# VHH binders against Serine carboxypeptidase-like 19 (SCPL19), part 31

Target 1, 268 residues: Serine carboxypeptidase-like 19 (SCPL19), of Arabidopsis thaliana (Mouse-ear cress) (q8vzu3)
Amino acid sequence: SLLVKSLPGFEGPLPFELETGYVSIGESGDVELFYYFVKSERNPENDPLMIWLTGGPGCSSICGLLFANGPLAFKGDEYNGTVPPLELTSFSWTKVANILYLEAPAGSGYSYAKTRRAFESSDTKQMHQIDQFLRSWFVKHPEFISNPFYVGGDSYSGKIVPGAVQQISLGNEKGLTPLINIQGYVLGNPVTDKNIETNYRVPFAHGMGLISDELFESLERSCGGKFFNVDPSNARCSNNLQAYDHCMSEIYSEHILLRNCKVDYVLA
Key: E = the ipSAE of ESMFold2; O = the ipSAE of OpenDDE; V2 = 0.75 times the mean of E and O plus 0.25 times the DockQ between their complexes.

## First folded at step 20 (VHH; framework vhh_8h63_2)

Design k1 (from w3 with G104P; at its last look DockQ between E and O 0.02; V2 from the best seeds 0.00; counts 0 for: pae O 12.2 > 2, placed apart)
Fold by OpenDDE, look of step 20:
Structure k1 (fold): chain B 268 residues (1-268), chain A 124 residues (1-124)
Amino acid sequence: as target 1 above (268 residues)
Amino acid sequence: ELQLVESGGGLVQAGGSLTVSCAASGRTFDDYAMGWSRQAPGKERELVAGITWEGSTYYADTVKGRFTISRDNAKNTLYLQMNSLKPEDTAMYYCAAHIKYGLPWRTAEYYDYWGQGTQVTVSG
């Protein structure tokens, strides 16, 4: 592990404690998971500990640190090719919580696998890996074992976070050590039921005024309320969905209030 | 790991039709956005068509109205129906998958799990 005292783009020493490091997981230690650990700025010994899992999958949890709930953010919105300046955020959760930003699975951020086989991942595997990571991490950070522990995440982590909590709980029940003081989880903009959520994009678009009442009604009639994986033989529905797509073509589907850029590295 | 294997390529006369297929294995197909890209000799690889996990489609301007991308999740198979083929459509056609939420799916840059490709040749 490394204590990070300064960062490119930030003037002066960091006013909070940041630790980075790798944890080896797997039976053969063939997966190395990287993490950013920001201690609570209030009371690290007593404040909750949260592991934060950025979705994607495969996006670095540095996005959580810099774009979600962490203590740092980029100054401005434009990149000019140089080291972007950083500033402190006023809304950081690290003001009252210890946050462990995990880059998982292997291939996310600086996390990697030593073999091709180890690089293969699944949601279920990731849940297990998170548990393994935490068990190992706590061994090296015993002072945080007793802290109320939460699992947080956003986006695709909606698929992972509940399962990770379950895995942690099961591990506790099985007597795995150290016992993790898991209290719950929190999700932001989570993926839960993909079909339901994707299907709701159409009524959402209508509700936001991105498509007309006429198109929406036509979609409802022709598609029967199912706007995903439609039967190609349903030409009317397909055509209406094409019209829908046309209306949405210039809209950033992940966040309709943001600019639709060619490249998106930020998870909302 | 998701494996992709393309098939169905061949020689076809201009104005003809051809359907290429992509068989996916190793993981369930339904979580991925899928795409067809092509690469002609001396040209860059370009996304021809894409289809999301929810069935939304995208077509390059050069193939709109002529090509149709579709997927069968039950068969873990992706299709590209190509009609009114032109000599300019001659290329190696590749199947690709994308599962990264929040990233664009209308550009080839963000696709992974590329197959070996299937050659489509359109004679003038």
Scores: ipSAE 0.006, ipTM 0.209, lowest interface PAE 12.2, mean pLDDT 89
Fold by ESMFold2, look of step 20:
Structure k1 (fold): chain B 268 residues (1-268), chain A 124 residues (1-124)
Amino acid sequence: as target 1 above (268 residues)
Amino acid sequence: ELQLVESGGGLVQAGGSLTVSCAASGRTFDDYAMGWSRQAPGKERELVAGITWEGSTYYADTVKGRFTISRDNAKNTLYLQMNSLKPEDTAMYYCAAHIKYGLPWRTAEYYDYWGQGTQVTVSG
């Protein structure tokens, strides 16, 4: 692994740690999956850890780092055709979470396979590879094994994200080590997309520190722990979800990048 | 394991033609992208042509229309036909194999196996 201290387009040293590296996957190590890792700015030892998967056309996992939930962004449309200028964002998920950006399957970003057979992929194969990646990654990063763990990705990751959670859970049940402290998954931008279908959206936002303890407790009490597909006649739950949606709308208005990835700005 | 040996270099007049070839041994290159890079004295290596196992080709702008890459998988041999040669084409020409599926094959830095090179000198 490598700690990156500077990037083309960013003035001066990075004010955050950026780790990159490869993890070998498969029976004979025929797949090398590349990742980016950014620790939480708040409390990396105790804050949640999330793996972010990008499944959309024209995006690699670097899109999460640069455009969705990471600490960097391009400076508007100041691209000069060579080195795009970069700046820090004030609304990064890495302010309160550790985020691992995985380039998978082989052929995404810097991830590659050593044989044609290993390069050929399927959704099922990718789900298994994500589980293999995580267990190997945690061996190299034992300080994070106890952190609450989430699998996340954009809406194009619809089968892969929940499938990966299933593989991790099955692996834990079968005694694969290290055991992964899986707490749930998120699809799309659950922090800012009020239409997502997951019971994890509110607990995820609370765990990230984006809503107050009292709002979360009110939601939990009034909604009975059910935060999606709720009974619209439950007035207290509906009111609390409206308060949640209002709170989250401030964040959404500043970080709407998932539709328009800039794939040609891949970091070295 | 895979070894690459170039041949066919030499001295040629400007405007002339030359074919360089690359013999592979140790294993076949049927599944690999292959390429030709060149390096002039004091300069960095430049990938001038590449070809995938399916036959898709790449040419650097400096040689496009003048150079033709081809492969004969049955003979484990890669070729570069160089036409309309210019003094600027003078360089050591290296055969290379790109074995990492998923990494760019149209840039020299991701090629893994290299030959010792064959000198091409274009006079006048």
Scores: ipSAE 0.360, ipTM 0.706, lowest interface PAE 2.3, mean pLDDT 77
ESMFold2 (binder alone), look of step 20: mean pLDDT 81; pTM 0.819

Design k2 (from b0 with I99V A108P; at its last look DockQ between E and O 0.03; V2 from the best seeds 0.00; counts 0 for: pae O 12.1 > 2, placed apart)
Fold by ESMFold2, look of step 20:
Structure k2 (fold): chain B 268 residues (1-268), chain A 124 residues (1-124)
Amino acid sequence: as target 1 above (268 residues)
Amino acid sequence: ELQLVESGGGLVQAGGSLTVSCAASGRTFDDYAMGWSRQAPGKERELVAGITWEGSTYYADSVKGRFTISRDNAKNTLYLQMNSLKPEDTAMYYCAAHVKYGLGWRTPEYYDYWGQGTQVTVSG
């Protein structure tokens, strides 16, 4: 594991503790799962510990760190071909909780498998791997064994989150060690219709600095603050939503947020 | 243990053609993405071409239209056909294999196995 003291794009040393690393799992250690760990800024020894699961293939757990509840965001400056500057967010769950951002299954972010068989995934396999990951991670971090523990995730992690809780609970009952002090789970946005999820994610992407002020203002103006069930005759809103969708798909395909989106078509 | 051995390098006049090859041994070739990288003295290593088992290819902009990568899985051999060679193509050319399932095969840092290289020198 690595304690990260600074990041490209953030001025000066990080005012929070960030650890990254791999944990080997699987029957013969043939899967390497990558994680980011941010200690609570308040009282890491006693505050809750949460594992945050970002759903969907191709979404790096950096998405949870930057899109959901972590301490950093890209600034809203125009993208110029490099990763934009980072700033602290006005609110982060890591002010009062320790959060472990896991890249799973293999093929998510920097997580990989050493064999094709180990690379093949299923929801059930992923749930077991999360339990295996946690047991091994706690061996290396015994100071967190007693903390109240939660499993959390975004809307794309809907059934994986409850399933992982079930696997952890079953592991405890079977006597797997270390025992995990599981208290429950938290879902930020359960998987729902894509249009409704788009409406929640547009303001969030803007708040995290992933889309420009200009694109966001154009979306709000042309769409009336509603980004789902859009009137097909509203060409400006439709064009702006397409620009948003294109920008977000490009960012996700790079595994790292490389670009702040600027509106390409604000007037039609 | 996977072993990669390059051959076919040499001296070629500008505008000429050359084929380099890479023989793999110790494991079957079939499930790996394979690539060619080059490095000139004092310069950074550059992935110039890559190919998956299924035949999907990648080429660096510096060689597109001039270089062709291919593989013969039955012979465990990787090829790079280099046409319209330029003096800036002068480099040591390395064969490489990508075995980390889930990481990008167009990223040279993720290749695990490398040959010793074969020198290509383009004069004129």
Scores: ipSAE 0.248, ipTM 0.571, lowest interface PAE 2.9, mean pLDDT 75
Fold by OpenDDE, look of step 20:
Structure k2 (fold): chain B 268 residues (1-268), chain A 124 residues (1-124)
Amino acid sequence: as target 1 above (268 residues)
Amino acid sequence: ELQLVESGGGLVQAGGSLTVSCAASGRTFDDYAMGWSRQAPGKERELVAGITWEGSTYYADSVKGRFTISRDNAKNTLYLQMNSLKPEDTAMYYCAAHVKYGLGWRTPEYYDYWGQGTQVTVSG
């Protein structure tokens, strides 16, 4: 592990405690998970500990640190090719909580696998890996074992966080050590049912005025209310979906009010 | 390991339609974002269409309004319906997959798995 005292783009020393490091997981240690650990700015010993899982999967949890609930943010929205400046946030959860930003699964951020087999992941596997990570991490950070522990995440982590909590709980029940003081979980804009959520994108677009009433009605009729996993043999539905796609072509689907960049980087 | 096998290519007249398919095996299909790329003789491989696990789609400007990418997770199959085909659409069409959603998924370089391709030829 490394204590980070300064960061490129931030003037002067960091006014909070940041630790980064790797934890080896798996039977053969073929997966190395990287993390950012920000101690509570209030009372690290007594404040809750939260592991934060960014969605994607595959997005770095540094996005949580810089774009969600962490103590740092980029100044401005423009990138000019140089090191972007950083500033402190006023809304950081690290003001009252210890936050462990985990880059998982392998391939996220600086996390990696030593073999292609180890690189292969699934939601279930990730849940297990998170538990393994935590067990190992706590061994190296015993002072935080007793802190109320939460699992947090956003976007696709909606599929992972509840399962991770369950896995942690099951591990506790099985007598795995150290016992994790799991209290609950927190989710932001979570993925839950992919099909329902995906399907609602069309009504959403309509509701937001991105598509016309006529197109929406045509979509409903031709697609039977199912706008995902459409059978290409349904030509009418397919054509209407093309029209839908045309209307949405210049829209950033992850956030309709933001710029649609050439290369998309999203949290989920 | 994920295996991808394309099918459905062939010869079609300009203005015609064709649907190519990609059958995935070895892993759960819905774990991956998928895409179709094509490569014409003497040209670089280009992303034609992409679809996330969520069903969000991307199309190259050259095919917008004409092509439709879709997926059937239950069948582990990716589709590309191509309408109003043009001679310029003649290419080897490749199916691709990756697990890292939201990180440059609109570029072929971010895909980890590729099929062998299916040839689409559009006669003028």
Scores: ipSAE 0.008, ipTM 0.205, lowest interface PAE 12.1, mean pLDDT 89
ESMFold2 (binder alone), look of step 20: mean pLDDT 79; pTM 0.805

Design k3 (from g1 with E109W; at its last look DockQ between E and O 0.12; V2 from the best seeds 0.00; counts 0 for: pae O 13.2 > 2, unsure alone 64.4 < 65, placed apart)
Fold by ESMFold2, look of step 20:
Parts: structure tokens; sequence; C-alpha cells
Structure k3 (fold): chain B 268 residues (1-268), chain A 124 residues (1-124)
């Protein structure tokens, strides 16, 4: 795992701990699920622990961290041609809860599989993998085993959330350890415009220092600030998006490393 | 243990053609995306071509229309046919395997295994 101390776009060190890492699941470790973890600001030892699930296309679990219930937001929520700076939200759930943001299934965010068979997904497979993820995660974080535990997610994840609760409960009954202190689930309806979120990915990458000023300016001019559903006949925009994709693919698979700026890391 | 062994490099005059090959062993070849990257002195490593297990292909703009990637899954062999070669194509060419399903396969960074490379030199 890795502790992130700062983020481009946020002034100064983070006033909260942000842990990232992978948990291997399966007999041979053929699926690697990536997560973000933020401790409660109040009393992490006793406050609830929640796993937040953001399923479906176009929205990874980082969406929970940045757009739903985490401690950061883009200032102003309006796009004006540049990525807005980050600020602390006036209220986040992490002021009173520990929140684990899971990238699942393989192919979501930085989560991946090592075989084609392991990569195949279904709702029931995902539900089982979430239970397995949690059992392994708790082994590495035993201080949270006794905390009241909840499964949460957005409305797109509505089937997955209650299904994961059922898998956790069945796992407890079948004797899987450690026993998870499951209390229930929470379904949220976050205000997220997926086209706005998708359009923010390029300015966000620029704000994080993952792409150069030159590439970003070329993207803005050629694509007119629209980076999704681009007209295929716009060759300059298409070429610049290909360069963007190439640049973004240079990020290490287990960590977020900035191409032009370094995120400060403390290995956990 | 996974191994990638390139062959077929050499000296070619500008405008000529050359085929490089990569023999793969130690893994289930037909389950994974494969690619060719190149690096010339003083230049960034570039993924020039990629091919998925289903046959979908990617080509860098610098080689599109001149290079053809192909694979023979029965022989565990990856090929790169290079036509209309230019002096700027001079580089060490590496065979690479992409074994992480769900991560991008159209760039060199996410390829986990590489061969020792084969030198291609194009003279004017």
Amino acid sequence: as target 1 above (268 residues)
Amino acid sequence: ELQLVESGGGLVQAGGSLTVSCAASGFTFDDYAMGWSRQAPGKERELVAGITWEGSTYYADSVKGRFTISRDNAKNTLYLQMNSLKPEDTAMYYCAAHIKYGLPWRTAWYYDYWGQGTQVTVSG
C-alpha cells in the first residue's frame, strides 16, 4: 500500500491520510483490485467503516472520493477552460466515517486481471470478489475488524451493493474469516453528470501534471473543450486525443505516478 | 518462465523491406495482447504496433500503412512486416507482452515482458 501526502491542485499537504494499494484475489492471485482508503477525521478506531462502490461504465471508485462523499471537490463545479483547483468540501462523510473506495471489477480504474478467464465479469462474480477483497483487506488492517461495517454505493451500483451485503453475510455463515461486522448498506444518488465527468478527465490529468501544457493547449484548441463523442473527421482532435492516451498509459500500474510532477508518497 | 526471442533484424537500404519475428514461450500466447516497440538513441521508446488476442491492431502514426503486425497463435510467434523503410526507422526493436487485462494495451508502458531486442538499421 501507499500513503499519498499531496495532490497537484490542492495547496499544501493533505489534511487526511489517503492510502492506495492493490489486494490480490483468487487462488493464484489472478485479479488485482485497486483501492483508495481514507480514515475518519473524528475517531477512526470506533467510527463506522464503509466500502463505497461505484460500478458501471465511465465512473470509477475515484468518483466517490472526488464527487460523492470524500473530502475533496473541484472548486466551483464549473468548467472554464482549465481544471479547477481542489478544495476541501464543507462536509464529507470521512469527517465521521472511514471509507474504502474499491475499483471493481477488473477493468475498472487501475484494477486488472492476469488471465482472460479471470477478466470475465458478472454481477454475481463481482459480489463474491468484493467479499473476498474485504476478507483479505481486513487481514492487513486488523484494527478495523470490529468497527461497524457498511456497504455503500451510487444508484448505478444498486444491485451490486445489496448483493455484496448478502455475500458477506453468507461468508460469515460459512465460516470465512475474519468475520465482518456487517450492519447494512447505503445507496446514494450522487449528482454526477457523466458527460461532464468524462470531459473533466483531460483537464484533471493536466491539473495533476500528467500531461504537458503544450499537449493540453493543443487539445483545447483542436477539440474545443469537448473530449468525448468527438467528430471522427476532426483529425487534429483525434491525433491529440491519441497523444493524450499514450501519455496517460505511461502511468505505473500499481501507483499513480505523475509524468511531469511527482506526487509525494510515503510507503505504508 | 516467460521468454520472448526476437530475430530477423539487420541492415536494409532505404525503401526496402524486412520482417522481424518473435518466438514466445512460457505462457499461453493466444490469451494476451502482444506488441512491437522501438527505441533509437536519444529518443523515447515508442510502441509501433500492437495486436490483441482477437486480432485487433494498433499502429503508431509514424509507421501506419508501412508496417503490419501479425501473430501465429499455433506457433507462438509474433511478426512485424516493415515496408518502405526510412532511415528514421533505425532502432532496436523489442517484442513485448501485455498480460494485464483491463489496462491499456496501445502504449509500451503497460507491457510487462520484453525481449532483448533485434537491431534494424536503415541506410540511405
Scores: ipSAE 0.266, ipTM 0.644, lowest interface PAE 3.1, mean pLDDT 75
Fold by OpenDDE, look of step 20:
Structure k3 (fold): chain B 268 residues (1-268), chain A 124 residues (1-124)
Amino acid sequence: as target 1 above (268 residues)
Amino acid sequence: ELQLVESGGGLVQAGGSLTVSCAASGFTFDDYAMGWSRQAPGKERELVAGITWEGSTYYADSVKGRFTISRDNAKNTLYLQMNSLKPEDTAMYYCAAHIKYGLPWRTAWYYDYWGQGTQVTVSG
């Protein structure tokens, strides 16, 4: 592990404690998971510990640190080809919590696998790897074993976080050590039930005024309220969905208030 | 990391057949709609075929009757059987996972993940 005292783009020493490092996981240690650990700025010994899992999968949890709930953010919105300047955030969760930003699975950020086989991943595998990571991490950070522990994440992590919590709990029940003081989890804009959430995109668009009442009603009637996995033979529904797509063509689907760029590097 | 790895591309004579495959990892494959797109040099990427998580399929008019998209959820693999290939089918073929809408045949289709592509060349 490494204590990071300064960062490119940030003037002067960091005013919070940042640790980075690798944890080897797997039976043969073929996966190395990288993490960013920001200690609570209030009381590290007593404040909750949260592992943060960025979605994608495959996005670095540095996105959580810099774009979500961490203590740093980029100044400005444009990249000019140089090291972007960093500033402190006023809304950081690290003000009251220890946050462990995990880059998982292998291939995310600086995390990597030593073999092709080890590089292969799945949601289920990731859940297990997270548990393994935590068990190993806690061994190296015993002072945090007793802290109330939470699993957090956003976007695709909605598929991972609950399962990770379950895996951690099961591990505890099986007597794996150290016992993790898991208390719960938190999710932001999570992927949950794909059918439900996908289906709701149409009502959402209507609610936001992106489609007309007429089109929405037509969609409801022709599609029967099911706007996902529709029968291609239902021409009326298909046509209405085409109209829907037309209305949405210039809208950034990930965030309707943001610019719609031709190239979207944000992973769900 | 979510991975889509295409394979099976190559050189084939007009009228020939070829099957390309896409191996998926890093996500729950069977929960996602999948699709094949292709891009020829100097042309825009176009949707070729799509398949939902329940197996409903879509084909571009240009490939209907010739191409067949299928998936094996047990193997996390997507397939595209291409028959009666034409020189116009020459392109880089990309595998994609559709997370947002589950409607790969929609006009404004959004695929969240792409593979590196596999080159298909049909000689006339």
Scores: ipSAE 0.005, ipTM 0.215, lowest interface PAE 13.2, mean pLDDT 88
ESMFold2 (binder alone), look of step 20: mean pLDDT 79; pTM 0.804

Design k4 (from b1 with P104A; at its last look DockQ between E and O 0.01; V2 from the best seeds 0.00; counts 0 for: pae E 19.4 > 2, placed apart)
Fold by ESMFold2, look of step 20:
Structure k4 (fold): chain B 268 residues (1-268), chain A 124 residues (1-124)
Amino acid sequence: as target 1 above (268 residues)
Amino acid sequence: ELQLVESGGGLVQAGGSLTVSCAASGRTFDDYAMGWSRQAPGKERELVAGITWEGSTYYADSVKGRFTISRDNAKNTLYLQMNSLKPEDTAMYYCAAHIKYGLAWRTAEYYDYWGQGTQVTVSG
């Protein structure tokens, strides 16, 4: 692995920790998957860890780093050469989470395969490779094994994200080590079952530090772990969900990822 | 959690028939695509047959027309009927399960659960 201190196009040293490297997977190490890892700016040892998957055309995992939720962006349309200028963003998820940006399958970005057989890809092969990647990555990063872990991705990765979560869960059940503290996933405009997706979003917001422990505990207690199609007669659950929705809209509007919502905010 | 145990192997003369079975325990296998792989000494494993949860089948070219895979979900059991056996069919036969996703059930690399195998020997 390499700790990166500066990047072409960014003035001065990076004000966040960036690691890059390869993980070998397969029985003979015939696939090398490249990754970018950005530690949380807040509290990397306790903050959530997420792997971010980008599967859309014209983008590699660097797209998460540059265009979605990472700490950097290209500066406007000021590009006039081969090294575009970069600037910090104010709404990076890495202000409150550790994010691992994986380049998969082999052939994406810097990731490669050593044989034709290893190069062949499918959705299911990719899901298995993500689990293999994570187990090996955690061996080399044992300080993160206990962090709450999430899988995320864009709309193009819709099937891959939940499939990877399922592979990780199966791997844990089969006794694969290190055990991964998998909590769930998030996916923009996913086609997955609404009940399952909605129930992940509240724990995800808590795991990302977007809502307070107090609000999350109140939601979990009053709603019984079900955050969708709530019985209208359950006033405490309904009120807590309104507080959650209001808090998320305030954070969204202000682009402040370090704020935690208070339960009483909405009632005022 | 899912456990697979094969049975029914043995010695058979060339041209004969044999049925091997695989019992699943720990949970029902309704959620899995199932398959049979075989391995002879010094050779790579070969997926010879697969069957999805809804009954779609796959057969390797080496066994098409001779082998039939089937599943009985009520008994949690997978079968491989082997007819017109040849000496080259001699191998350890393994039952395997693949999670309920996509189309990778025709590729042995992506099977998650494996049995211990049952030996089939074809003389003649």
Scores: ipSAE 0.000, ipTM 0.116, lowest interface PAE 19.4, mean pLDDT 72
Fold by OpenDDE, look of step 20:
Structure k4 (fold): chain B 268 residues (1-268), chain A 124 residues (1-124)
Amino acid sequence: as target 1 above (268 residues)
Amino acid sequence: ELQLVESGGGLVQAGGSLTVSCAASGRTFDDYAMGWSRQAPGKERELVAGITWEGSTYYADSVKGRFTISRDNAKNTLYLQMNSLKPEDTAMYYCAAHIKYGLAWRTAEYYDYWGQGTQVTVSG
């Protein structure tokens, strides 16, 4: 592990405690998971500990640190090719909580696998890896074992966080050590039921005025209210969905009020 | 690991039709956005068509109205129906998979998995 006292783009020493490091997990230690650990700015010994899981999957949890609930943010929205300046945030959860930003699974951020086999991941595997990570991490950070522990995440982590909590709980029940003081979980804009959520994109678009009443009605009639994984043989529905796609083609689907970037890994 | 195997390529006359298929194995197919890319000799690989896990589609301008991408999750198979083929459509056609959310599925270079390709040749 490394205590980070300064960062490129931030003037002067960091006014909070940041630790980074790797934890080896998996068979034969073939997976190395990287993390950012920001101690609570209030009372690290007593404040909750949260592991934060960014979605994607495969997005770095540095996004959580810099774009969600962490103590740092980029100044401005423009990148000019140089080291972007950083500033402190006023809304950081680290003001009252210890936050462990985990880059998982392997391939996220600086996390990596030493073998191709180890690089293979699944949601279920990730849940197990998170538990393994935490168990190992706590061994190296015993002072935080007793802190109320939460699992947090956003976006695709909606599929991972509840399962991770369950895995942690099961591990506790099985007698895995150290016992993790899991209290609950927090989710932001989570993926939950993919089909329901995906299906609602069409009504949402209509509600936001991104598609016309006529198109929406046509979609409802032709698709029978199911706008995902439609039968290709339903030509009318398919055509209407194409029209929908056309209307949405220039819209940033992750946030309709933001710029439409070709590639976005921040909100994934 | 997700494995992709393309098939169905061949020689076809201009104006003809051809369907290429991509069989996925190793993981559940429905978790991935899928795409067809093609690469002609001396040209860069380009995304021809994409389809998300929810069935939204994308087509390159060059193939709009002629090509149709579809997927069968039950069969773990991706399809590209190509109609009104042109000599310019001659290329190695690759199947690709993308699991990440966002707009990355609209760009070929950001796909995570690729097949070995199937050759499509359109004679003039």
Scores: ipSAE 0.005, ipTM 0.219, lowest interface PAE 12.0, mean pLDDT 89
ESMFold2 (binder alone), look of step 20: mean pLDDT 79; pTM 0.793

